VHH binders against Profilin-1 (pfn-1). Designs and how they scored, part 32

Target 1, 132 residues: Profilin-1 (pfn-1), of Caenorhabditis elegans (q9xw16)
Amino acid sequence: MSGWNAYIDTMTAAAPSIKRCAIVGAADGSVWARTEADNVFKASEEELKTFVALFNDVTQVPAKGADIEGVHYVVPRTEESLIFGKKENTGFFAVKTKSAVLIAVYEGPNEVAAQVRKAVESMQTYLNNAGY
Below, E stands for the ipSAE of ESMFold2; O stands for the ipSAE of OpenDDE; V2 stands for 0.75 times the mean of E and O plus 0.25 times the DockQ between their complexes.

## First folded at step 3 (VHH)

Design a31 (from a1 with T53Y; framework vhh_4orz_3; at its last look DockQ between E and O 0.82; V2 from the best seeds 0.00; counts 0 for: pae O 6.9 > 2, grease 25.3 > 24.2)
Fold by ESMFold2-Fast, scan of step 3:
Structure a31 (fold): chain B 132 residues (1-132), chain A 124 residues (1-124)
Amino acid sequence: as target 1 above (132 residues)
Amino acid sequence: EVQLVESGGGLVQAGGSLRLFCAASGFTFSDYAMAWLRQAPGKRREWVALISYAGDTDYADSVKDRFTISRDNAKNTVSLQMNSLKPEDTAIYFCAADYGSWFDESLTYEYDYWGQGTQVTVSS
């Protein structure tokens, strides 16, 4: 957990509007690291297992949406290895690597959404290059 | 040329119903999520309802269980059924098209395309 916590810290430092985030296993949604305490990422094991399975066929996601921490998001579209959604000034970005899924929930206007996307995509690239 | 044209607005008594329509042209409607937003006098625009190109829906808490968004991709239309209207629902209602490009840092929060709006007035 402590090693993977460094990646959580890196993402939140790069995009301070990230309110909660997690790194989970792509196969089963098992939590490798997540924000804790006042910013605890609250998704259940069952919800995360369902969520990571969305990456098996992202083309089906706009028809059903995505649920994170009990909150339903309409997904307007998907890109390869990217699922995202937004409610007013809150939203999420989730990206898949070879063996992980990174999920970041943020609050703020569009300017900060772009920063959050960059932070998760930078981490996605780093982890893929590291063999994850 | 892209157009979104709203219709169905008007004056209604509290507790009444209205159905708004938005006719879209000039873009591939079936690739876009569609939204309804509203702007009340003296307030910012607020999001009301969203429907994905594939039919999944979401609503602002203030309108849940009262409003229903739907779409007809063959007719390039999105609709908003508004039931149990309250004076607080008085606003100009806009339809908007959302390709999901809002994470571009060069933009403020805006949808890809907007209608001109239709006035809804709910009297007590």
Scores: ipSAE 0.604, ipTM 0.799, lowest interface PAE 1.1, mean pLDDT 87
Fold by OpenDDE, look of step 5:
Structure a31 (fold): chain B 132 residues (1-132), chain A 124 residues (1-124)
Amino acid sequence: as target 1 above (132 residues)
Amino acid sequence: EVQLVESGGGLVQAGGSLRLFCAASGFTFSDYAMAWLRQAPGKRREWVALISYAGDTDYADSVKDRFTISRDNAKNTVSLQMNSLKPEDTAIYFCAADYGSWFDESLTYEYDYWGQGTQVTVSS
């Protein structure tokens, strides 16, 4: 198991509502780690390339939403290094580090979203401090 | 004071159409995503449609291709065009606003602000 896989485990342990999770390269969307088995993260390389490029101008993302794993999410708003989306009782949080994008797809009521956000932002902070 | 006021509800026959409106005041409307939800008698409240502040939309599977959500930021209004209505669409329809308040652990509501709702009844 790579070091990146350990970070996936850390996020999923911190937020049980996370169904799938991935760490990808911010530059090209290459997958560094992802949830596997029954909870395999299924986004294609092409999709991820497009997704990570959204961070080049986050202000435009709410106008068009975001696609992850073939699912379209409404993006109510964005922050400089944060894109989040909603679709019924599901959603995602994506945060950008110096070199990576962390993506967590969750299922549940809105109250669980806070825990998911905390999990990915905690990892964001950790990785940034580590130089990633 | 924050207010969301729904209108446009009523009685309609199956296959008919209605257009709901929601007038918002008391907050920066353009910063909020707007949503419609509904609650039928004896059932739990369910999400119907959502529109981002920039106009991107999403729909519940049960209403997709029949309902259209739109907004006018200049007028602080959100609307729900309901076509091909079915008896199972009968419910109280609520307008709601969300600024991502679900990030706040102290909040238990799905959305920041709610209207009082408007009754929609579809007869067979």
Scores: ipSAE 0.016, ipTM 0.282, lowest interface PAE 6.9, mean pLDDT 88
Fold by ESMFold2, look of step 5:
Structure a31 (fold): chain B 132 residues (1-132), chain A 124 residues (1-124)
Amino acid sequence: as target 1 above (132 residues)
Amino acid sequence: EVQLVESGGGLVQAGGSLRLFCAASGFTFSDYAMAWLRQAPGKRREWVALISYAGDTDYADSVKDRFTISRDNAKNTVSLQMNSLKPEDTAIYFCAADYGSWFDESLTYEYDYWGQGTQVTVSS
């Protein structure tokens, strides 16, 4: 079993409203770990390659949005290493580390979204400090 | 003071069209994503359409291909073109603005600013 699966478990435990999440390589979008079984994170290799490339210039993302799992999200706000997407009462947070991109898909109101953001940013900090 | 003021609502026959407008003042409109939501009598408020500050859009499945959201940053307005209207579209329509101030844990509201709404009634 991949050691990266422990980080998936940590994020989903910290923010139980995360429906699906993944850790993918920042350079190519390759999946290092993801939620599986009943709530599998489904995204194609081509979709993830396009998605991680958004971090090359996050300031352009609000103009075109982001697609994950075949769903289009409007991106109302970005930061240097963070992309936030909205679709109805669902959304995602994605953060970039030195080597990876963490993606968490959630459902719920803004209080839920804030908890999801904290969970992914905590993991971002941890992985960056560990050299990833 | 921040204001979002909707207009353009009214009564229309099924199959007809309306265009809603939302005029914004008191904040830097061009930095905000804008949304339209609606609330039918006796129902919960539902999301209808969203436009990013840079122009990307998305729609609820129930209105996809019938409604078009657009914005004019020079006039500080967002609009909703509503075509092929159905009785099920009858609702109060609200304009809302979002910069993401709720990211601070002391904030819990869904959108930063809201209008007071405009009534749309679609008859058979």
Scores: ipSAE 0.291, ipTM 0.665, lowest interface PAE 3.8, mean pLDDT 87
OpenDDE, second read of step 4: ipSAE 0.013; ipTM 0.265
ESMFold2 (binder alone), look of step 5: mean pLDDT 83; pTM 0.843

Design a37 (from a1, 16 letters changed; framework vhh_gocatamig_d2)
Fold by ESMFold2-Fast, scan of step 3:
Structure a37 (fold): chain B 132 residues (1-132), chain A 124 residues (1-124)
Amino acid sequence: as target 1 above (132 residues)
Amino acid sequence: EVQLVESGGGLVQPGGSLTLSCAASGFTFSDYALAWYRQAPGKKRELVALISTAGDTDYMDSVKGRFTISRDNAKNSVYLQMNSLRAEDTAVYYCAADYGSWFDESLTYEYDYWGQGTLVTVSS
């Protein structure tokens, strides 16, 4: 088994505009897999613990925004299992499964954002169906 | 902190005119496409007009020839000039901003920023 890195590879192949991404534990923000080398995902453990806790009440997130990799993103709205943020030509999509949170940071216009969202939501569906 | 603040709404008689303004702060305005949406009582939000970073515009069919969207990058503002107002134009009007050169209607829910809205009532 290649572990969780295979899912990172699948998402980045489906949406090449993903600059950095990670799969983290929903309960504690522990990193299961992340992009490395030139695309290293640099969120701290403390930041990730804070971030995954946002899924306990997503309705409060638009008022405060969200921090990923030390960057503050405006969150225009949330859905029950989706937080997304924007800052100029960068953004992120984060989706919660039963046991994981998938975070993808991208750069590009809204056509690129749509492709990234599709890739992240497709993986969310796959992992939920697999019992994660 | 990013803000879009709408103003200019009010009560107007049928056939009258209003100009709505949306003042933006906290982002590089010239990099964003802007749109006006409205929500009438009991209805869903609908796209009224949009303007690209280059100033290209598009309008919903029912307002073509009556409404004009414009932007002023020096003032970080977008405007909606509404002429020949009708009772069916009564709605809360919202400003929206989206990074990139054009709005994709399918990405409405992914728009970067929304204002709080301004009420337009067309009634005698």
Scores: ipSAE 0.000, ipTM 0.187, lowest interface PAE 12.5, mean pLDDT 82

Design a38 (from a5, 16 letters changed; framework vhh_gocatamig_d2; at its last look DockQ between E and O 0.63; V2 from the best seeds 0.00; counts 0 for: pae E 5.8 > 2)
Fold by ESMFold2-Fast, scan of step 3:
Structure a38 (fold): chain B 132 residues (1-132), chain A 123 residues (1-123)
Amino acid sequence: as target 1 above (132 residues)
Amino acid sequence: EVQLVESGGGLVQPGGSLTLSCAASGFTFSDYALAWYRQAPGKKRELVALISTAGDTDYMDSVKGRFTISRDNAKNSVYLQMNSLRAEDTAVYYCAAEYSLDWGESTYDYNYWGQGTLVTVSS
């Protein structure tokens, strides 16, 4: 246990529209913490390894999209350390820190997405300042 | 200044086809993902089809295999080709341009919307 589940709880409390989320290693996609039980984050180890590698060149991501939990998301556009995707009434935000990638899957319209983005970006800032 | 103008709606029989067009002006079209939404009376607006800046697409389950979204950056236009139309496809169809979620922005709902075009599928 690295105590990383406390950060999962913090993000979920800040944006209740987050249905599932995880904190994974930026180098290999290894899971450090994730939502559990009824909201278990179900991405495979190979899927997460593929996903974190997207941050090596985010400019290529809108052409192919991103897969999380076996679901294909269209990535409309991207920032250097931010990837986000949409599929119908669902979406995700993923941000990269020095050593981690935070992934939050949510349900709801664009107004809900704004809250989720703020929650993951706030955590990104916190973890970067803490040396992660 | 920003404008999305839709066309192509109308009355069509079940099993028929229709092409919706949306012409954009007032922004750099190629920088935006484009989408088609629809809203039937008494129902919420729902995302029908989405196309990224680089052409990756996704569709609502009930239209998958029947509808095709495409874009033409040279013409500043996005299209929705609708085949094998069903009565349940009857709705007002809206074109939307999704804005970039920029660092430091206080709000992240930046969609530009068209006025809508009515599609009626009836025998």
Scores: ipSAE 0.529, ipTM 0.755, lowest interface PAE 1.2, mean pLDDT 85
Fold by OpenDDE, second read of step 4:
Structure a38 (fold): chain B 132 residues (1-132), chain A 123 residues (1-123)
Amino acid sequence: as target 1 above (132 residues)
Amino acid sequence: EVQLVESGGGLVQPGGSLTLSCAASGFTFSDYALAWYRQAPGKKRELVALISTAGDTDYMDSVKGRFTISRDNAKNSVYLQMNSLRAEDTAVYYCAAEYSLDWGESTYDYNYWGQGTLVTVSS
């Protein structure tokens, strides 16, 4: 287990509604860590490359949405370092750190999204403080 | 005060059409994604349609091709055009402003909700 896998475990432990999550390079979408086994994060390299590039201009993302693991999500709005989306009873939160993008895909009603967001943003803060 | 007021519900025969409207006030309408949810008796509330601030849309699979969500920022309104209605579409339909980020003291409310409008599809 790489050091980054520990951060995956931390996020998933903090938010049980997270079904899959990944830590990828902000520059190129390379996978640093991801959920495995029954909850494999399945986004392709090409898809992740495209996804992380969304952070170059987050203002345009609500117009076109975001694709993760072949699923298209409507992006209600964005923040400078935060992209989140919804599809039926699922959604995702993606946050950008200095060098990484954290992606968490969750299932459940809107109420569970708060915990997911908190988990991802907490990790974002931690990694940023650590220089990543 | 934030308000979402749905209208347009009623009784319609299978195959019929209905347009729901939602008038919003008390917040910056254009800053929010809008959604329609529905809840049938004994069932969980489910997301029917969603429209982003920029007009990107998504629908639950069972309503794709039949329902259309749209918004009019000038009127602070969101609409749901429902065609080819089916009995299983019977529910209370709720309008919502998504991800309101209204930080309450004890809760994080993701949505502003209306009171709902009943849609009954029956022969």
Scores: ipSAE 0.608, ipTM 0.834, lowest interface PAE 0.7, mean pLDDT 91
Fold by ESMFold2, look of step 5:
Structure a38 (fold): chain B 132 residues (1-132), chain A 123 residues (1-123)
Amino acid sequence: as target 1 above (132 residues)
Amino acid sequence: EVQLVESGGGLVQPGGSLTLSCAASGFTFSDYALAWYRQAPGKKRELVALISTAGDTDYMDSVKGRFTISRDNAKNSVYLQMNSLRAEDTAVYYCAAEYSLDWGESTYDYNYWGQGTLVTVSS
């Protein structure tokens, strides 16, 4: 079957430390695909709408942090198409494409986080090149 | 040369207070998030507190309400105010400057650590 779920599987396979992830619309936070079942990505539509709007001005994000799945993360710094957050031994990476935001929540130390970033940015490049 | 130098550790009674300081040099301090980690004897190093480049903070659950992280960019310094100290807070405390992980490059050239300061809470 076709669908956005294949991209979820690609990211989680590329970085096993990803515990949950989603692909959401950049304009409104609507969920295009997410991890399901025992690893449900459980952010609400309203939370996701607020989250994707952070990309409208990433320079304001380190002052406030970011909430995803009801968890508050400190955002140490940002880049124009990248927001990442840290909370104890967990974190997230989020990247924006032309029409979507990719979100991956992971567990592990900083050494593991580099692989998570690589997985989401590889998919970001792929989707941008495909026109998304 | 990058340096992070902790100070302020020592022996303190249960219920007491200490202020840890970390003086930084050799990098653009305001571009980095700052953190305090600790490592108790025989245990893994754990994140205690984190402060973003713009001052947002978070803490491990066991220290919330007792510890406060702060930064002073004019002095290139990060602090940890430790109140209501308990025996389980006994550890070597490290300050760290954390830069985001670069694409495809996961090196400590972008993450700096101090040498640590010992905090002992008398049992």
Scores: ipSAE 0.134, ipTM 0.557, lowest interface PAE 5.8, mean pLDDT 85
ESMFold2 (binder alone), look of step 5: mean pLDDT 81; pTM 0.806
OpenDDE, look of step 5: ipSAE 0.340; ipTM 0.716

Design a39 (framework vhh_3k1k_2)
Fold by ESMFold2-Fast, scan of step 3:
Structure a39 (fold): chain B 132 residues (1-132), chain A 125 residues (1-125)
Amino acid sequence: as target 1 above (132 residues)
Amino acid sequence: QVQLVESGGALVQPGGSLRLSCAASGFTFSDYAMRWYRQAPGKEREWVALISTAGGDTDYEDSVKGRFTISRDDARNTVYLQMNSLKPEDTAVYYCAADYGSWFDESLTYEYDYWGQGTQVTVSS
């Protein structure tokens, strides 16, 4: 349980522009770990279940967008196992591993978005190689 | 070379309508989200509207929501901004931008450097 919290800490340390993040089960959206207290990730269980199902066909997502924490994000485009949403100066990156989906909500311009993407993709690679 | 060319700006009376166009060249238009920004005299540039690739999911600044509609025509490499119920506060130079951030693309940078020269919209009696 506490082991998954260490990955949250690693991602937020790698990209300080991450405001809130979570690691959830790919099959059902169940929360394995999330940011807490003043940075608590507040997505509902139903929202997360709907969100992880988007990875069944990422090519359909730009047409309808994605909802996280009750906020609708336009998804400009998707890449393999990657969904990202955009607003002015805010957004999210979500990546799917074998067993998990990593979600990071950030604030900042495009250059910090690039840093957040790198942090999330690095963790995705690590977890896939670890069998998750 | 990437180029964005805005057109359609004009002087209109309050309550009027305008449609702005932005013609894109030098990149695969259908792969990029498009945005509209505006800059009023003496103020910072502010975001107005965003449209995703293909299917066209959209988002708007609260002050224009319900009055402005962004759309795209990928066959013509053009993004549009339909502006209805115009107010004096909408007076600004309007710019389009290609949203290239969040992915590594060798044809682009991670900063917004693909802006048009703008088109002037003036709402006055």
Scores: ipSAE 0.238, ipTM 0.575, lowest interface PAE 3.4, mean pLDDT 83

Design a4 (from o44 with R27F E31D A33D; framework vhh_4orz_3)
Fold by ESMFold2-Fast, scan of step 3:
Order: C-alpha cells, then sequence, then structure tokens
Structure a4 (fold): chain B 132 residues (1-132), chain A 124 residues (1-124)
C-alpha cells in the first residue's frame, strides 16, 4: 500500500498489543493501509463498508454490536467519533477523523485496552490536525 | 490508577540550579513520551522539554542549553536538570505523559496524564 503504511507502523510501534489494524476511508471503507503478513487485517470490503457506516449514527451501535474480521463484538457504549468493543480476550477501538476511520484490534486485559485506545486517539488527533 | 508525582521544587537564587523529579506509577512508563510544562503567574501553561520513548529530546527556546531532560525506565522516573536559573523561570512545573505521541505537537497540550505540579521560585 501507499505512504499510509507509515502510520500503521507508527501505531503498532506505539502500542505493541495491537495485533491487527487498518486505516480506511470514512466514506466507503476503502483500505488505505493495513497490517500484513502474520498479522494481516482480514476484514472484507463489504464488512468495512458496513462498519464505517456505523459512524453515521453511533447511538444505534450498542443495541446491535459490531462486526470486524467476521467476529461479532459487544459494544457497551459509543462516543461521537469512537466505537469500541469486547469479545472474550480480544477487543477493538475504532475512531473517525475527517476523512478516515482507524481500526485497531488487540488482545489482552483492560490495562492493554487503555494503551491501545490512547495510541488510536493520538493518531486520530494527528490526522485531524493534518486535514484528514 | 495513574499517578505522576513531582518533587524537587523550591526557592533558589538567580544563577542557581534545581533538579526536578517525576515519579510515575499505574501505567507502562516505557511506552510514554514524557514532558515538562510550566505555568508562570498570570500566564498560560507553556511547554518546556520533551523526551520520547526512544530517548530523543527537545526544548523550548527559552530554556535551551540551560535545562536537560532525562528518563530512567527502570525506576519509572523523568527528571529535569535546571541550570543558570533566571527569575523568569519562576513557575509551577508540571510533569505530563503522552502515549507514543512522538508525532504529536508538544505544544498542543494533549497529554494523557498530568502531575499536580511543583513550585519553583527564582529570586533575584
Amino acid sequence: as target 1 above (132 residues)
Amino acid sequence: EVQLVESGGGLVQAGGSLRLFCAASGFTFSDYDMAWLRQAPGKRREWVALISTAGDTDYADSVKDRFTISRDNAKNTVSLQMNSLKPEDTAIYFCAADYGSWFDESLTYEYDYWGQGTQVTVSS
């Protein structure tokens, strides 16, 4: 993928507990960059299109949950630009910027989750400030 | 539970030195960029120094060549060595932590955790 892979590298270096992540277009879910090889982000084109559309009305998400990589996550609550979920020993954080949605899947306890959330929110802030 | 606890502040004469310490607990210290910011009477907070997770440092022009920031990951501590102190350095000094934010602007004040601050007073 293009120069967006540098941002994937930045996030995974900042939060080693991120197992897989991607940066996708907010309008259509098109993949701009994703983790590859042993930690390839496996979400389908149609799943990502469905997922980014959740940000059009985040208030509906806790009632139905969210699907990422074929896994259904319980979403306990949402914030305006943040959707997060949990399933057993895994979870995700997804944040929306002006033009992108960042998705990070992690494994581990709540302490790990807090660090992943911070990494994703820091990147969200950086991209928004950069006009994305 | 997250704590950042500053120490080492006090009263010092102009031209003197102080060393500030910040003890961190409740998070994985080695994963965080650490910074010192200060707030002088009647002014907004200003960034003073930053040390990244990799050990890279940066300083505000007003303190460059006088202050040195360092970290000890084994002890979860960041410190600020302040030399050639001036009355203009009088301020409350805050320790702050930001997760993996080497790409964030130091001056945005978008830090994850903050200490309560320690008073530094430099008399003429």
Scores: ipSAE 0.000, ipTM 0.101, lowest interface PAE 17.9, mean pLDDT 81

Design a40 (framework vhh_7pa5_2)
Fold by ESMFold2-Fast, scan of step 3:
Structure a40 (fold): chain B 132 residues (1-132), chain A 125 residues (1-125)
Amino acid sequence: as target 1 above (132 residues)
Amino acid sequence: QVQLVESGGGMVQPGGSLRLSCAASGFTFSDYAMSWVRRAPGKGPEWVSLISTAGGDTDYADSVKGRFTISRDNAKNTLYLQMNSLKPEDTALYYCAADYGSWFDESLTYEYDYWGQGTQVTVSS
């Protein structure tokens, strides 16, 4: 996959319940690629800078939750490189690679969450192996 | 092993109230978000409510929003569900779950005892 948007396309093809997603810089939250048009990922640069900083100490995140696209999500737990949350019929999975953070917002019943997580973690593995 | 023991179920008339409790053991309760999940006869599991580790954030299924309130007491390792304005469609076996990936972990099933025995809620006239 040559361009960063190709990775977005791969994730959304693998998990059609992904409504919006983005790939951002792990150090600063700068957007490398995101869904556009009818599925535009709406998070501001300021919000993304705050969000990626959560990966510096994931153990504090479940007490505070996380904000994406102006929506506050309950974060039930975190793993070293994974933050995920839920709000009603929507949720997100965010994973950190060496240089990037991948964020996927999905909508649908809880049964689709596993597919979304699998798609995001597969891309995380691919990018880490590619040196990102 | 994580053990969750639900209680407080019973029979109630439509419009009534019940308060469910869940006593947790086998893990550090205050480190985990907690959920309530229900299963009506002949139906699959339905997620009901979620509460953050410190209790500051909550979320609810649309079907129960405004009627149910989830809360926790970390000092007592206990989760609660206050159920008001009960409807016949709330009739189900109610389980608490340590939200250690339970609602979104494809490997987690009801056969692994993480859901405890459940507590029966029956809403009928």
Scores: ipSAE 0.194, ipTM 0.490, lowest interface PAE 3.8, mean pLDDT 83

Design a43 (from a5 with D102E; framework vhh_4orz_3; at its last look DockQ between E and O 0.63; V2 from the best seeds 0.00; counts 0 for: pae E 8.5 > 2)
Fold by ESMFold2-Fast, scan of step 3:
Structure a43 (fold): chain B 132 residues (1-132), chain A 123 residues (1-123)
Amino acid sequence: as target 1 above (132 residues)
Amino acid sequence: EVQLVESGGGLVQAGGSLRLFCAASGFTFSDYAMAWLRQAPGKRREWVALISTAGDTDYADSVKDRFTISRDNAKNTVSLQMNSLKPEDTAIYFCAAEYSLEWGESTYDYNYWGQGTQVTVSS
């Protein structure tokens, strides 16, 4: 029961197509909060450490893609603090704040991706303004 | 005028190979991820392969290890090498350019589609 779980709940309420998500430390990928039970976010500590390190140089990511929960995603292109991936009927959006990385995995057609991006970017703005 | 023009389709026997090409014009090709999708008779269009702006690739399980997608940014082309073809691969194959979130709030779907090229695999 951490306060960070309230932010998970806010994102999933804003974009119901989010199937699993997590808030992790930007420096080491340590999990601060994640979806649980039927929607448990299953990334390993090693995978998350590798994933957050991608934000050190996002320009290299489209050449290699990104792995989340053992699933390889093609990253079409990146922005400075945003990495997103695509795989047929699933995808993710990940954003970096001052101290955290927010990761949201969604399922559904591309039409739902805009809502997921908006939810994640809104939370990124909120947390940055709160000093996180 | 944006155009995606597929070529290379045809009739081939099971176990054979074909190489499909897609020539792109009217947009900045290097800024777009490119995909191949296919539609078999009486079925919905299904995704086959995707290549990022920098060459990372992914494939549908049904074609993995048999098909290879590649791109040539100097020639504005994306290609699909199809090996060990099966009758189930019979379909119209479409080239598509992937939408980028860099263009703002919109559906993150395929911006541009070709007209398709027919592939028929005989038993």
Scores: ipSAE 0.363, ipTM 0.684, lowest interface PAE 2.1, mean pLDDT 84
Fold by ESMFold2, look of step 5:
Structure a43 (fold): chain B 132 residues (1-132), chain A 123 residues (1-123)
Amino acid sequence: as target 1 above (132 residues)
Amino acid sequence: EVQLVESGGGLVQAGGSLRLFCAASGFTFSDYAMAWLRQAPGKRREWVALISTAGDTDYADSVKDRFTISRDNAKNTVSLQMNSLKPEDTAIYFCAAEYSLEWGESTYDYNYWGQGTQVTVSS
């Protein structure tokens, strides 16, 4: 609770266009922390289990896309530890660390998506270096 | 030399249809997601439609159910079928390709852009 919530705050502060985000376990999608209150990250446990499993073979993801919070996103392409999705002028970035998946959902044009990616990749690096 | 060349634009009355084409060369087309964007006079460039490397598609709400993006990897082309056109669809339409975010770029930072084709929809 205490330590993991701080990472949520760090990401949302680094990229204010992030509307919702979460840190979930890479093995099972269990929620370690998420945005709460008026901006609650609303993905179900079953949806998150399916989502994190996409990282087991990212090559299959562009053909079928990805669902988060009941929204279907086109995944244009993937990288080994990065899945991103697009839906109109909204999207998500998800990155995998040793133990976790960081998910950030954002709204906005081209310029804000770059900020979001930078924020999640910076946290990815930090958590990997910390052993997570 | 990478090139994206749009064609098929023109003047059409409201309710009409146009089909835009984008011919690609100088890169491995099948490795790239492709998109159509548009820029109306006095407005920012906006995303219209996206097609993944494997053919999954998405559309802006304003064009959903009226526009269809498709790709032909054998011919290195992407197309945009535009039906039920409205004056609000008047814009320069751009074809774009995106491979990677290697340089810290976002999903909205396309690697290659065409010069655009004008679509004008009159009453």
Scores: ipSAE 0.012, ipTM 0.407, lowest interface PAE 8.5, mean pLDDT 84
Fold by OpenDDE, second read of step 4:
Structure a43 (fold): chain B 132 residues (1-132), chain A 123 residues (1-123)
Amino acid sequence: as target 1 above (132 residues)
Amino acid sequence: EVQLVESGGGLVQAGGSLRLFCAASGFTFSDYAMAWLRQAPGKRREWVALISTAGDTDYADSVKDRFTISRDNAKNTVSLQMNSLKPEDTAIYFCAAEYSLEWGESTYDYNYWGQGTQVTVSS
């Protein structure tokens, strides 16, 4: 288990509503760590490459949405280092660090989003402080 | 004062159509995603449709291909065209605005809500 897997475990433990999670390279979408087994994160390399590129101009993302694991999410709005999407009772939070993008896909009512966001943003802060 | 005012509801026969409107005021409408939700008697409020600030849309599976959400930022309005209505669509329909997931709030779903408009579909 790589060191990055521990961060996956930390996020999923912090937010039980997270069903799948990944840490990928911000530059190319390469997978550094992801949930596996019954909750395997299934986004393709090409999809992730496209996804991480959304952070190059987040202002355009609400116009086109975001695709993760073959699912299209509406992106209500964006922040500089935050992209979140919604699809019925599911959604995702993606945050960008200096060198990585953290993606958490969750399932549940909108109320669970707070905990998911907190989990990924906490990790974002930690990794940023660590230089990643 | 923030206001969301729904209109266009009413009684319609199964297979019929309605168009709901929501007029927004008191906030920067263009910065908010807009949604329609509905609550049937004795049931939980459920998500129906969402439109991003830029016009990307999504729908609940139960209304997909029958309902269409749209917005007019110049008029600060969001609409829901409902076609092929079914008795199961009977509910109070709410317009909601979503901007941010503010930390510390008890709910992180929508920032503003309308009072709702009744839609009744008879069989």
Scores: ipSAE 0.508, ipTM 0.799, lowest interface PAE 0.8, mean pLDDT 91
ESMFold2 (binder alone), look of step 5: mean pLDDT 84; pTM 0.847
OpenDDE, look of step 5: ipSAE 0.248; ipTM 0.649

